VH-VL binders against b7j9k3. Designs and how they scored, part 6

Target 1, 255 residues: b7j9k3
Amino acid sequence: MTTEPGDRAWVLHHYPYGDTSLIVELFTRTQGRLGVLAKGARRARSALARIEAGRPLWVRWLGRGELPVLAQAEELGPFLPLNPLQNLSLFYVNELLLRLTQRRDPFPDLFQVYEETIDALCSEPGEGWYLRRFERRLLENLGWAPDLAHCAECGRSPDAASSEHWLYQAAHGVFCRAHAPDAAVAIEAAALVWLRGAMQTRSMPVWNSSLRRCLEQELLVHLGGRPLESRRLLTAYLRRTQPAMTIQKREEHSE
Below, E stands for the ipSAE of ESMFold2; O stands for the ipSAE of OpenDDE; V2 stands for 0.75 times the mean of E and O plus 0.25 times the DockQ between their complexes.

## First folded at step 1 (VH-VL)

Design t01 (framework fv_tislelizumab)
Fold by ESMFold2-Fast, scan of step 1:
Structure t01 (fold): chain C 255 residues (1-255), chain A 120 residues (1-120), chain B 107 residues (1-107)
Amino acid sequence: as target 1 above (255 residues)
Amino acid sequence: QVQLQESGPGLVKPSETLSLTCTVSGGSISSYYVHWIRQPPGKGLEWIGVIYYSGSTNYNPSLKSRVTISKDTSKNQVSLKLSSVTAADTAVYYCARDYYDSSGYYFDYWGQGTTVTVSS
Amino acid sequence: DIVMTQSPDSLAVSLGERATINCKSSQSVSSYVAWYQQKPGQPPKLLINDASNRATGVPDRFSGSGYGTDFTLTISSLQAEDVAVYYCQQYYSTPYTFGQGTKLEIK
């Protein structure tokens, strides 16, 4: 008798194992990231042949060891075809989870945000706010989010109605102009107020460029300086399709 | 429209096991996390635990040794069992949901509550 | 466990006046705070989630604000139907915890 009958999951990555099988990296609602062996998944007419990123699955596995066997995988919703930019955004989100989370470490609230990010990616392509929200919520769930409500030195709060620029320093927090270290990156006070709410608006913020810079630097601290493959592919795609724009302007237009 | 309805014995003796049922209508429990929350007379709210759509559970550490939450998907029901009850377990018991595709783990739908009195 | 502390324990406000209820967490919960309204003999009803997002069907006189450890629920113009106990709740980490409640009465 199985005590736990299964879980809702998304495929983050898979790779061949042996002649006919796959090792699948799952992001599950109640068990966190989980590696499973999908035996015979690459055989013709396999019941497990529908394992792909970008669709929700109900999964059941057997065994409690390091690499349990995937016993069942059923689609829980329609698969929406993604354009190249949507696929790259999905790859980016999945790559962050693969690089920054550990197997068997559950984050049910991050799982919810992940599902909402995929939904927004499909329904609001090109808006990009959902990537900023995902990045913020990821940092919060991992215990890495800086306090954006107060200057790290004096405790003063950013005012959304102000045109004042604040300073952001990865791993150290935010600073008003009077207390900012020399190496800090400028960001609008309103951008910090927006980011704190995360869920406050479902639209591309005016400060997307500033938010992107600050969140990218914060994530890079935890990525060990190794670049993301998804970002390399995005850069290559934008150069091919929008060669007249600078890389920063192309990225701002595409997210 | 989703509705949750609790049911139980009303009165239970000290040292016995309390058993409550939450019946869900207007939606499948396979699409929701279902939580149990209780409220002693004249006091605040205490989270007891959750059962995820998968059947996995997570309990308040203060109650974990005495609590079991289970579900029957065919009946669309979630059950709570609390063993070794004392007078401190006297409360209104609520079931509530958080939807897996909602934007957080807050409780958007609550049952009406069922009163449980523990006395000899 | 994260402890949620509300202030005041009770509050009397005249009809049409502003009511303000505060909630403080023992550690940062980012924006993962919900507010509930509970009327006598009824279950709690969700008013606000994610500190400031008003739930569907909730009148616009209700608003929430805050981040980190300090949160506020505001009712801009009190109506008779708003007499209730109000609870804050953090869902940053399990076990989920509630404030002790604030009883709101008409003066």
Scores: ipSAE 0.000, ipTM 0.409, lowest interface PAE 16.4, mean pLDDT 80

Design t02 (framework fv_tislelizumab; at its last look DockQ between E and O 0.02; V2 from the best seeds 0.00; counts 0 for: pae E 16.9 > 2, placed apart)
Fold by ESMFold2, look of step 2:
Structure t02 (fold): chain C 255 residues (1-255), chain A 118 residues (1-118), chain B 107 residues (1-107)
Amino acid sequence: as target 1 above (255 residues)
Amino acid sequence: QVQLQESGPGLVKPSETLSLTCTVSGFSISSYGVHWIRQPPGKGLEWIGVIYASGSTNYNPSLKSRVTISKDTSKNQVSLKLSSVTAADTAVYYCARAYGNYWYIDVWGQGTTVTVSS
Amino acid sequence: DIVMTQSPDSLAVSLGERATINCKSSQSVSSYVAWYQQKPGQPPKLLINYASNRATGVPDRFSGSGYGTDFTLTISSLQAEDVAVYYCQQYYSTPYTFGQGTKLEIK
């Protein structure tokens, strides 16, 4: 292509390739997920922008194959610093895309949701409601979101005003208490109603753990049961931070 | 009760723009995606496109150059504009609610017949 | 685009007997298939979502099955009111697409 169309993109992951290059996984506005070869990206005077996760880029590439060559990358906007737990949330969101989407499969609405999620995680520590929204929207965009409007057995609908717990079964949907299958997870009726809506409110602390458990079970169906690297990194992060806590709490004894 | 009602002119001249309005009740277009689907006389269903709760749209690639879907949240209305119409655009036009924002179509409008002729 | 192909294009079944309609997708859509019934002069009506879940108010004689690329709608005991055109539809990925329809008649 002589004048390659540019595109807005986010870096999901990268890894070294040869002495001076990177393989970069991008999530692009118009082409979906795209793997590219960033030749010479690690050289001291690389013309390519800094290739880092969580930074929006304008990119151009050459070739129609599975691994085109990255011709240009320019940063879009300033660096936004994230604390370690925010970075783990970012990695989690990126890992879901890497594991669950196909290259060159466009998802323009998911791209917008991804950008909204990154914006929200910059404002909040750790695991906020915005991760539940992203998980649900990801499943919806991939066509894997189950019907939450009706009990899969009898057709009764959850009521947000009810204190009733429902049962969530990955790949099968939801059930009222009367029709619980053997392998199901309890979830509040109000949480199911929230998942069916726009998910635009910023607070649902009472049922966040139920949502997390149900959405993780649903995602695991499509992950093929393989562990997420983001979970391993949380464990390593906690190990890295624990030795300093004991030393910092020591006080002098008066005499 | 969830309802959708299409309205607009039943006759449109070739090369002009078809404009339809979908007025919804019983739900908010800020919370649900709304689709447009058409059905030529005696034929099957053709998906035109969708507008999501966010205002983002996706269109059938075969129609993308000619179609615009928009919404007015204050009136709870969704609009369809299809430019440069021909006789091939003669159909019953439905607006329909997606369950949630991205899910299957759960409620259809009554449909409005549009004829493109001189 | 994901192509949904129904078979047969039409069928005639005696009252009280079983009708079977097949739908095949051009690529995997997991369980994200819906089935619609359309009677003459009426909009389509949702019968089945998520490949196998009956919508509220749909009679027990309607059932759906399938995963991946091959899906089936079954009417276990045909009633006179079931004369209609039936459509499958994928909602796995945009653009959402419908099968060409299957016309069901009473023999």
Scores: ipSAE 0.000, ipTM 0.394, lowest interface PAE 16.9, mean pLDDT 82
Fold by ESMFold2-Fast, scan of step 1:
Structure t02 (fold): chain C 255 residues (1-255), chain A 118 residues (1-118), chain B 107 residues (1-107)
Amino acid sequence: as target 1 above (255 residues)
Amino acid sequence: QVQLQESGPGLVKPSETLSLTCTVSGFSISSYGVHWIRQPPGKGLEWIGVIYASGSTNYNPSLKSRVTISKDTSKNQVSLKLSSVTAADTAVYYCARAYGNYWYIDVWGQGTTVTVSS
Amino acid sequence: DIVMTQSPDSLAVSLGERATINCKSSQSVSSYVAWYQQKPGQPPKLLINYASNRATGVPDRFSGSGYGTDFTLTISSLQAEDVAVYYCQQYYSTPYTFGQGTKLEIK
């Protein structure tokens, strides 16, 4: 058969095509990101499972071309509704994959981390440690991870027991105080040590805001300096619902 | 608090349809899926199928022609029907909650014994 | 169908000693393996999900590891209450399949 043997997948994005169909960007376990045509997906009695972000699917497709046809889509788990902040976090993670990965480029390890991130998002609402882990693992899988274990200039290692702040510069790595470039931003040594071992703990670190700033700056370099729509929407949401929180968040990120 | 309770006839005759009900408390079947699993005497576990929060179903292919899982959200109940039973269908039948995005079984019912005999 | 095979079929371990149970899948299931404990006359109970994540309320002595096709459940210091049959299960693809079970007994 021209149909692939099947794969576990998540919907990253979809948009209408023709009168009754969808073009769907899938994130698959064995094929990476995959664009497919879901024929008749918008018809009232479609044989395909609902196509929407946050729902895991078992999929099969027909053809080897740039836009194979989605032959089968089965729901793999129950729908867990997300609040607005959780939805913005999901959009953020999906947007990173859409902009930074190529179709047909598999990352099984990253796929596993993605699923763990969605699970944590449902049980630990908000902007949590799981996003920092996802960002780190995304950079690692793409070959863009900075060395967080050694000063880029002298090779000295951060000590978690020390109250010493280190400095981080996107695309250049971490630096001890004596060797830091002028553009580098402060980060706790403990934050760097935690990030290297983040998968071993599910607690929110007190220095999460420092980690967020550094990792987002690293990602922005690889995005060509073009901001993420999901982060624009997050800022707008916080401005509307919690004006004081937007101010507090800016102060927490400022150095 | 969270509880699943199976009920149905303890004895079913060969060729008849087995009908079991799973009564759920402590959570809504509109928000969680429910699995059916069985265990023949002295043997291991066999997955029968699942009904998701959405109402979609997925069945073990070995049983698909004989099995139907349905739900009544107003009663918070899930039903299993297995047609054309034989002695091989004698087992303890469990209903169990499906966890979110990972679909592993986090809470099991106590099980109900079904014997297929004349 | 994905076949899950456990070893050994039965295991006798002294109180306080380490118990190790293995599970192999016929094809890669990534990390989508759960472990369940079943005591006589009781339903199974979730111990480990996603190969290594301990379920809520499960004692620290239980741990899971593995990826792909080879998985292990370890009990670091066996207690009398741990006498049970242990099952691995893949939930990577339907039909979801269980191992045949490992009977754990006190030596």
Scores: ipSAE 0.012, ipTM 0.494, lowest interface PAE 8.3, mean pLDDT 83
Fold by OpenDDE, look of step 2:
Structure t02 (fold): chain C 255 residues (1-255), chain A 118 residues (1-118), chain B 107 residues (1-107)
Amino acid sequence: as target 1 above (255 residues)
Amino acid sequence: QVQLQESGPGLVKPSETLSLTCTVSGFSISSYGVHWIRQPPGKGLEWIGVIYASGSTNYNPSLKSRVTISKDTSKNQVSLKLSSVTAADTAVYYCARAYGNYWYIDVWGQGTTVTVSS
Amino acid sequence: DIVMTQSPDSLAVSLGERATINCKSSQSVSSYVAWYQQKPGQPPKLLINYASNRATGVPDRFSGSGYGTDFTLTISSLQAEDVAVYYCQQYYSTPYTFGQGTKLEIK
């Protein structure tokens, strides 16, 4: 049985299979999403018990079928304890991959972005720019990203130096104000320029809302109008925690 | 500004334990991993080990039996201990920040020279 | 352990000319390769991560390429300040390992 070359992988999700096994959804560089059967993983003191979302693994698998058997899993690093926000962010990113990608469809670029996203959510909790980056890169890798460089009607391009707002419409891209449809989401020109670029720099906080809304609408189209549970939870969490931060900032400024 | 600074004795006797401290500023060792790397005189770089943000450690197998990395979050310091030193352990020792937890080294300390001599 | 082997060990290049340093891994490390520059008496400095991404503040004349087992650092036009020892490193798996280094000098 030709041992398939090992690959670096992230656990996206796992669920029980039979009494003693798990099906594990992995995200790999060379195979994309890969479902594997982890035999015996549910047994007490199993070495595979450490399979959890957010942990990088080196994995080997046996078989060419839809569900190959996990032959080896080695930790490439420990899973970090995540706070609720970090955990929800991880859940969100993983759910996007699970819902929008197909198994055995590799996206090496997206894999790197995924790793960077995980790193960012650990090092910069509470920031949203890395999620927006991930969302955009996901859409690009899937071939679903609309053109952000030109008005869909007149071909005019956003200027980052301009304070002008543009309008974003899911599936259609961007419009200048003169040609914008009524249901479009307003977004800053500079934000569009950032979004269509390499996104190697942090986005401006003032763009967070517009970027989030635009990408949410776009993703929803591809999700078939069925929103993500993770997004719902994340939004709910942020709504609960944001007012408290605003009150604390006001108190610090009043002293 | 992100900074790492190594400190400790510059001279250690054979068979004794080398002890170094890395003092970190500009970031929290609770959020980033810290690597130890050494460089013998005129030679290349050798990875010693890492302490992750979680407190978990990973050591080079070649040194695992002699190496201990720990941290004090209250002081934002990381410690390296290397037991049973020999002349082969003479090197410049660096502590360095891991980008994130698992990744490449993005910021290095200035290094501290440790000489093992009788 | 993954062994990283650089070539050449030493390189002399004229000012303004192209310098090329190669690094080979004993097994595939995907894109998990970093390049460091070390000047005399200084710690290493990050130049490239993910095999081809320039770190912040790194001049455009530096570039990295490669995937799997073969990697290359290129300096398109050598400058006097580029005299240093260069190291490749894999961070695909622990233990992290470095190449033996390449000493770059001006011809």
Scores: ipSAE 0.031, ipTM 0.573, lowest interface PAE 5.7, mean pLDDT 90
ESMFold2 (binder alone), look of step 2: mean pLDDT 93; pTM 0.942

Design t03 (framework fv_tislelizumab)
Fold by ESMFold2-Fast, scan of step 1:
Order: structure tokens, then C-alpha cells, then sequence
Structure t03 (fold): chain C 255 residues (1-255), chain A 119 residues (1-119), chain B 107 residues (1-107)
């Protein structure tokens, strides 16, 4: 089969295959998610670069079928070791991509956001703004993002200078207080304005917990109600290692 | 150790507003979510609403028109106001903490305060 | 609203025997279910959250399982202090809702 010209990629997941090989789920710049067979990757003298989540790779593969063979893998840039909370955040981001995107469905804008999210996770590990940005941009790239600029009932716009609380209903959008549906999550008007422009800021807003809840409920609509394994592991980790941690510190150190 | 303690009048007349206070010690109310839950005599538990660390609120739709939850961060207190009370509002009222998004379960509860609505 | 239904309403089990309480939701709640124990005159106490995660300080004999719409609380070897009313609760979506309760008594 033909060898592709090469692509920038990140490892989302891998698992053993046969005696010496790995099946690797890659997130590539130009091909979207791609499953590849990394033949002999578990051999002591493998020609392939180390296959691990959080490591950027330059890759080439053979064939255009469902499981092409990884022909070349080279490390790009430096690798920074991640602490447990950073690893759980990486697992969360990777799990969203594995659950919500399909193989061979390219999202070059989302790929750039992914890279920026990993960079921010490594350079600003206590902050959570990049996870909210990733969640919003993921929804946008998949065509699932709700309109946050207008009340779904009356068309009124949230005013960031206002102390008014709005209501967020997953799958339905946002509502001003006067038109709030029965089952909705309260959220500050400023939070909605920030989320629409999240790409411009590295500050964690005071309403991060409200944003997380709204985005989590929106994502859950598309996850078929099945839990994210990364969220279960994060909850267990925080419960056992950080029992006295405040909500603000948890949002800064993790999702 | 985190502790929550409810306080308020034990007797409220029909049509009046019930006002309860939850005082928190051992942790800041700015650090977690505080919920109000009630339990009528001999019956089960009913969730009333929540106030987030940010001050945002969410209420049970069955009570939404009558309920207001607020907080005073400087006093570490959360308040519940329930207007236009009837005999059906007679219950033990609890405040409870959750960790917010990560736990979403009530790991610490107050002792409960009994409210009787009677003329 | 999501309705949580427990079965049985009451259960009598001999000391040292296994007790099983079931909880069914009217819609999928993923794993977002907690179990509470309530003794007379006391507030509820958290036993299990995230369907199967045992809360700190809760004895090993308590375990939870389930996903989606069907959940189970198991007490592997009943002790006298376990006599209480047990409630399941979903926290998948607002409003949070509780089961009607299961009263556990010694046989």
C-alpha cells in the first residue's frame, strides 16, 4: 500500500496487540483520529519512537484501510513529565476525542486547540481555563455548540456587566431568568460572555465551576449517558489525596 | 472538620415566609456547594435547591416560585427563604455540602432543624 | 424529573447475612447515584457515591454497583448497627431526586 507524506500526531490511547505490537489511536492534523498498528513497538530495539499519551509525533503509515501499519514515528519537541492531576486532565481530553469523534474525520482547528490545551496543561498546571476552552471548541467543531449569545425564548443577550444569572439547559441553549425552563443550571451572564471568547484568556474566572457543570451536561447529551472513565478516576483521586481541597483549588489543579 | 448547623424558628404561620440559616465551620462556603433538603414527618427526602461557591443558585422546579437561597460569605452562612408556606411545608430542613462538580454527593449534613407550619 | 424507585420498601435480614437493596431510575443517570444511611433522629450519612465508590470511613461490608437505570446497595454481613433507612439519590440532573427509602431491620 502507499505511504502517506507524513503528519503531526498525538497518541490518544494504545493497547497491546500480539506479542510485540501496539494498536495506537492517533489524533492527526490532517486525517483526524487514525487507528494504526505499531508493529514491533514493544520490542526493546524498536525503530519507532516511544508511543505514549502526551508526546507529539511525526508519523507516516502504510495503507489507507481501517488499520494501516505505522511505518515511521519520530518525537517532536521536548517531553515534560506530568504529575497525576495533569495525567488525569490529559486522559479526560483524550477520552472526549475517543468517545465523540470518529476515525478519518479531520478537524484541523480542533487539532490546534488540542495542542494549545496540552501546552497550557504543562505550563499552567493549576489552571482550568484551557479545559473549558477545549470543551467549547470541541462542541463547536462537532456542530453541537449551543448559541450562548441569545435567550432561546426571547433573543435577549447576556450582559457581562450585569449581575443577572441566566439558565443553561443542555441541548436547548440559554435562557434569561424570566424564561427559565424547569430543569436548568444557573450561570452568570458574564460566564456566558467569557465562554464565547475563552480563546483570548488564561485567567480562570470565578464562575469556572458553573461553566464546568453546564459544559459537562452538554457533553453528556452526546456521550449517550455513559460515564467518562477519566472523571471516575479524578473523583477517586481527589477524594483520597485532596479531601480538604477547596472547589477553586480543584478547578485550578484539575478539571 | 467541616460542620453545618441549621437554625431558625420552629413554628411558622400559614402564608408567612420561612427563614432558615445554615452556619458552616471548618471550611469556607466559597469552597463548595451548599444544598437544602427537607424531610416531612415519616416521609422521604426532597431536594430544595443549591447555592454554588460563586453565589449562583438552582432550585427544585416544584418550589422555584417560593424559594430563595443566598449566602453571606463574611459570616460563612447560607440562608433559605420559603414564601407563602402551608402545612405541606412542615418538615425537618437540612443543609448539606457537596464538593461541587467532582463529588456531587452530600458528604456532610447539618443536624436538621424542625419547622412546623401551623396557625 | 427523574423518578428513583427502591425495592423492597422494607427488608428483614438476620445478623451476618447479606442484605441487598435495589434502586431503579426512570431514565439513565449514568453512574451518578449516591446511597445514604439514616438512623432515627439523625441526618442521612453518605455511604456510596458514583454508584460504587465507598465514602471515607464506611466499612468494607458496604458496596454499591450499577450503571444506567439499575443500581444495587449490598451489605455483605449485616451488623446490628446497620439497622436504618437507606436512600438512593441521583445527581445526574436537576432536580436531584431520592428514592422513597428502604427500611432495613434485623430478622
Amino acid sequence: as target 1 above (255 residues)
Amino acid sequence: QVQLQESGPGLVKPSETLSLTCTVSGGSISSYYVHWIRQPPGKGLEWIGVIYYSGSTNYNPSLKSRVTISKDTSKNQVSLKLSSVTAADTAVYYCARDWGYYEDSFDYWGQGTTVTVSS
Amino acid sequence: DIVMTQSPDSLAVSLGERATINCKSSQSVSSYVAWYQQKPGQPPKLLINDASNRATGVPDRFSGSGYGTDFTLTISSLQAEDVAVYYCQQYDSYPYTFGQGTKLEIK
Scores: ipSAE 0.000, ipTM 0.404, lowest interface PAE 15.1, mean pLDDT 81

Design t04 (framework fv_tislelizumab)
Fold by ESMFold2-Fast, scan of step 1:
Structure t04 (fold): chain C 255 residues (1-255), chain A 121 residues (1-121), chain B 107 residues (1-107)
Amino acid sequence: as target 1 above (255 residues)
Amino acid sequence: QVQLQESGPGLVKPSETLSLTCTVSGGSISSYYVHWIRQPPGKGLEWIGVIYYSGSTNYNPSLKSRVTISKDTSKNQVSLKLSSVTAADTAVYYCARGEYDFWSGYYFDYWGQGTTVTVSS
Amino acid sequence: DIVMTQSPDSLAVSLGERATINCKSSQSVSSYVAWYQQKPGQPPKLLINDASNRATGVPDRFSGSGYGTDFTLTISSLQAEDVAVYYCQQYYSTPYTFGQGTKLEIK
């Protein structure tokens, strides 16, 4: 029925509303981000499934207005406890969606990638490849992916078999060494081949640090230069748990 | 090893309510979800519905107005009631264990033998 | 609802030859497709889940592949005991839906 659409959804964020209710920001398969009122969700006897980030739900809502009411929420799987780094990675992914996508703008491909990212996060603690893949696919879905197949100045193509480093400039693309602007970040040719989707490896060799810096700079351009709260929390966590390591060194080795 | 067995009437009159029971052994219905699936003679499979841990139910929209699934954890039984039956409800009815895939719904790893239900004219 | 369409409806293959069954979904279901084998008078038996993961006890001649909307079940060397009806199922969203079935026979 069109009057009571059901959908798969994930909780990106929630906050209290009134005495017993929550306002929930959902990421849905067919409607994109959707804000809903989960009436009575904080009551001990609520009929709704637990509303929490990292939990997959089947949902139904009523109304097509600004804040529809969550009529049904059912668990699609068990909750897996996350360690602090996994929780920060979840917050990071959710924060990117909250800041870079608009409500009711569907991205079915990105929804699928999101689900796969949360699966990898739970199944492969400590691996960062899934975050790089999510960032890549997010930029592609939003139409922000630069041309990584050719030097922006001369049109030369990166060769993955070459040991030559290329240079990446956020919002401008890639450059061979001869044509690189001063502000560009060094990146391996193989990393560029992976980043444009021409290589499907799950392992992130020596490129992971370079790739992370390039993608962070690209995302920051689209965030209006405003840093991510999840990144601030990650830095604070690493300072507390690894006080002998410098922030710069942690940032290069954290993924 | 988990085993499921359906039981119910072989013949039901049109307009009456069909009642089926699935008895589970070798495991608890509190540790997994039992789904109902049917198969009309010579046709394919149709998912009917499930009852979740919370006691909430999810039904195939085509049957939602007529179907009720309930559970009795003390007897390890899941029951299906289907009201206002017609000849179109003639089928083999299966109960099946849904195996959790964390990112998606259920696939079915253990099935009962099935119970045949014929709705007379 | 997500519609699952199998092709062909029936297939006759010689013993020892490769059998291929296709399944298409009306929208992307990621990798969340299972395959079942059903012999006369028996309940369905799980063969494959997550598009390509072989269930316990299933012979290695059975393999699954696909992602998004196009899925394939392959039997690399048909044996007499493989005569059955095969069903694909999506479990991406409710209601869970099955293909119409493919009847596999010996040529």
Scores: ipSAE 0.000, ipTM 0.398, lowest interface PAE 16.5, mean pLDDT 81

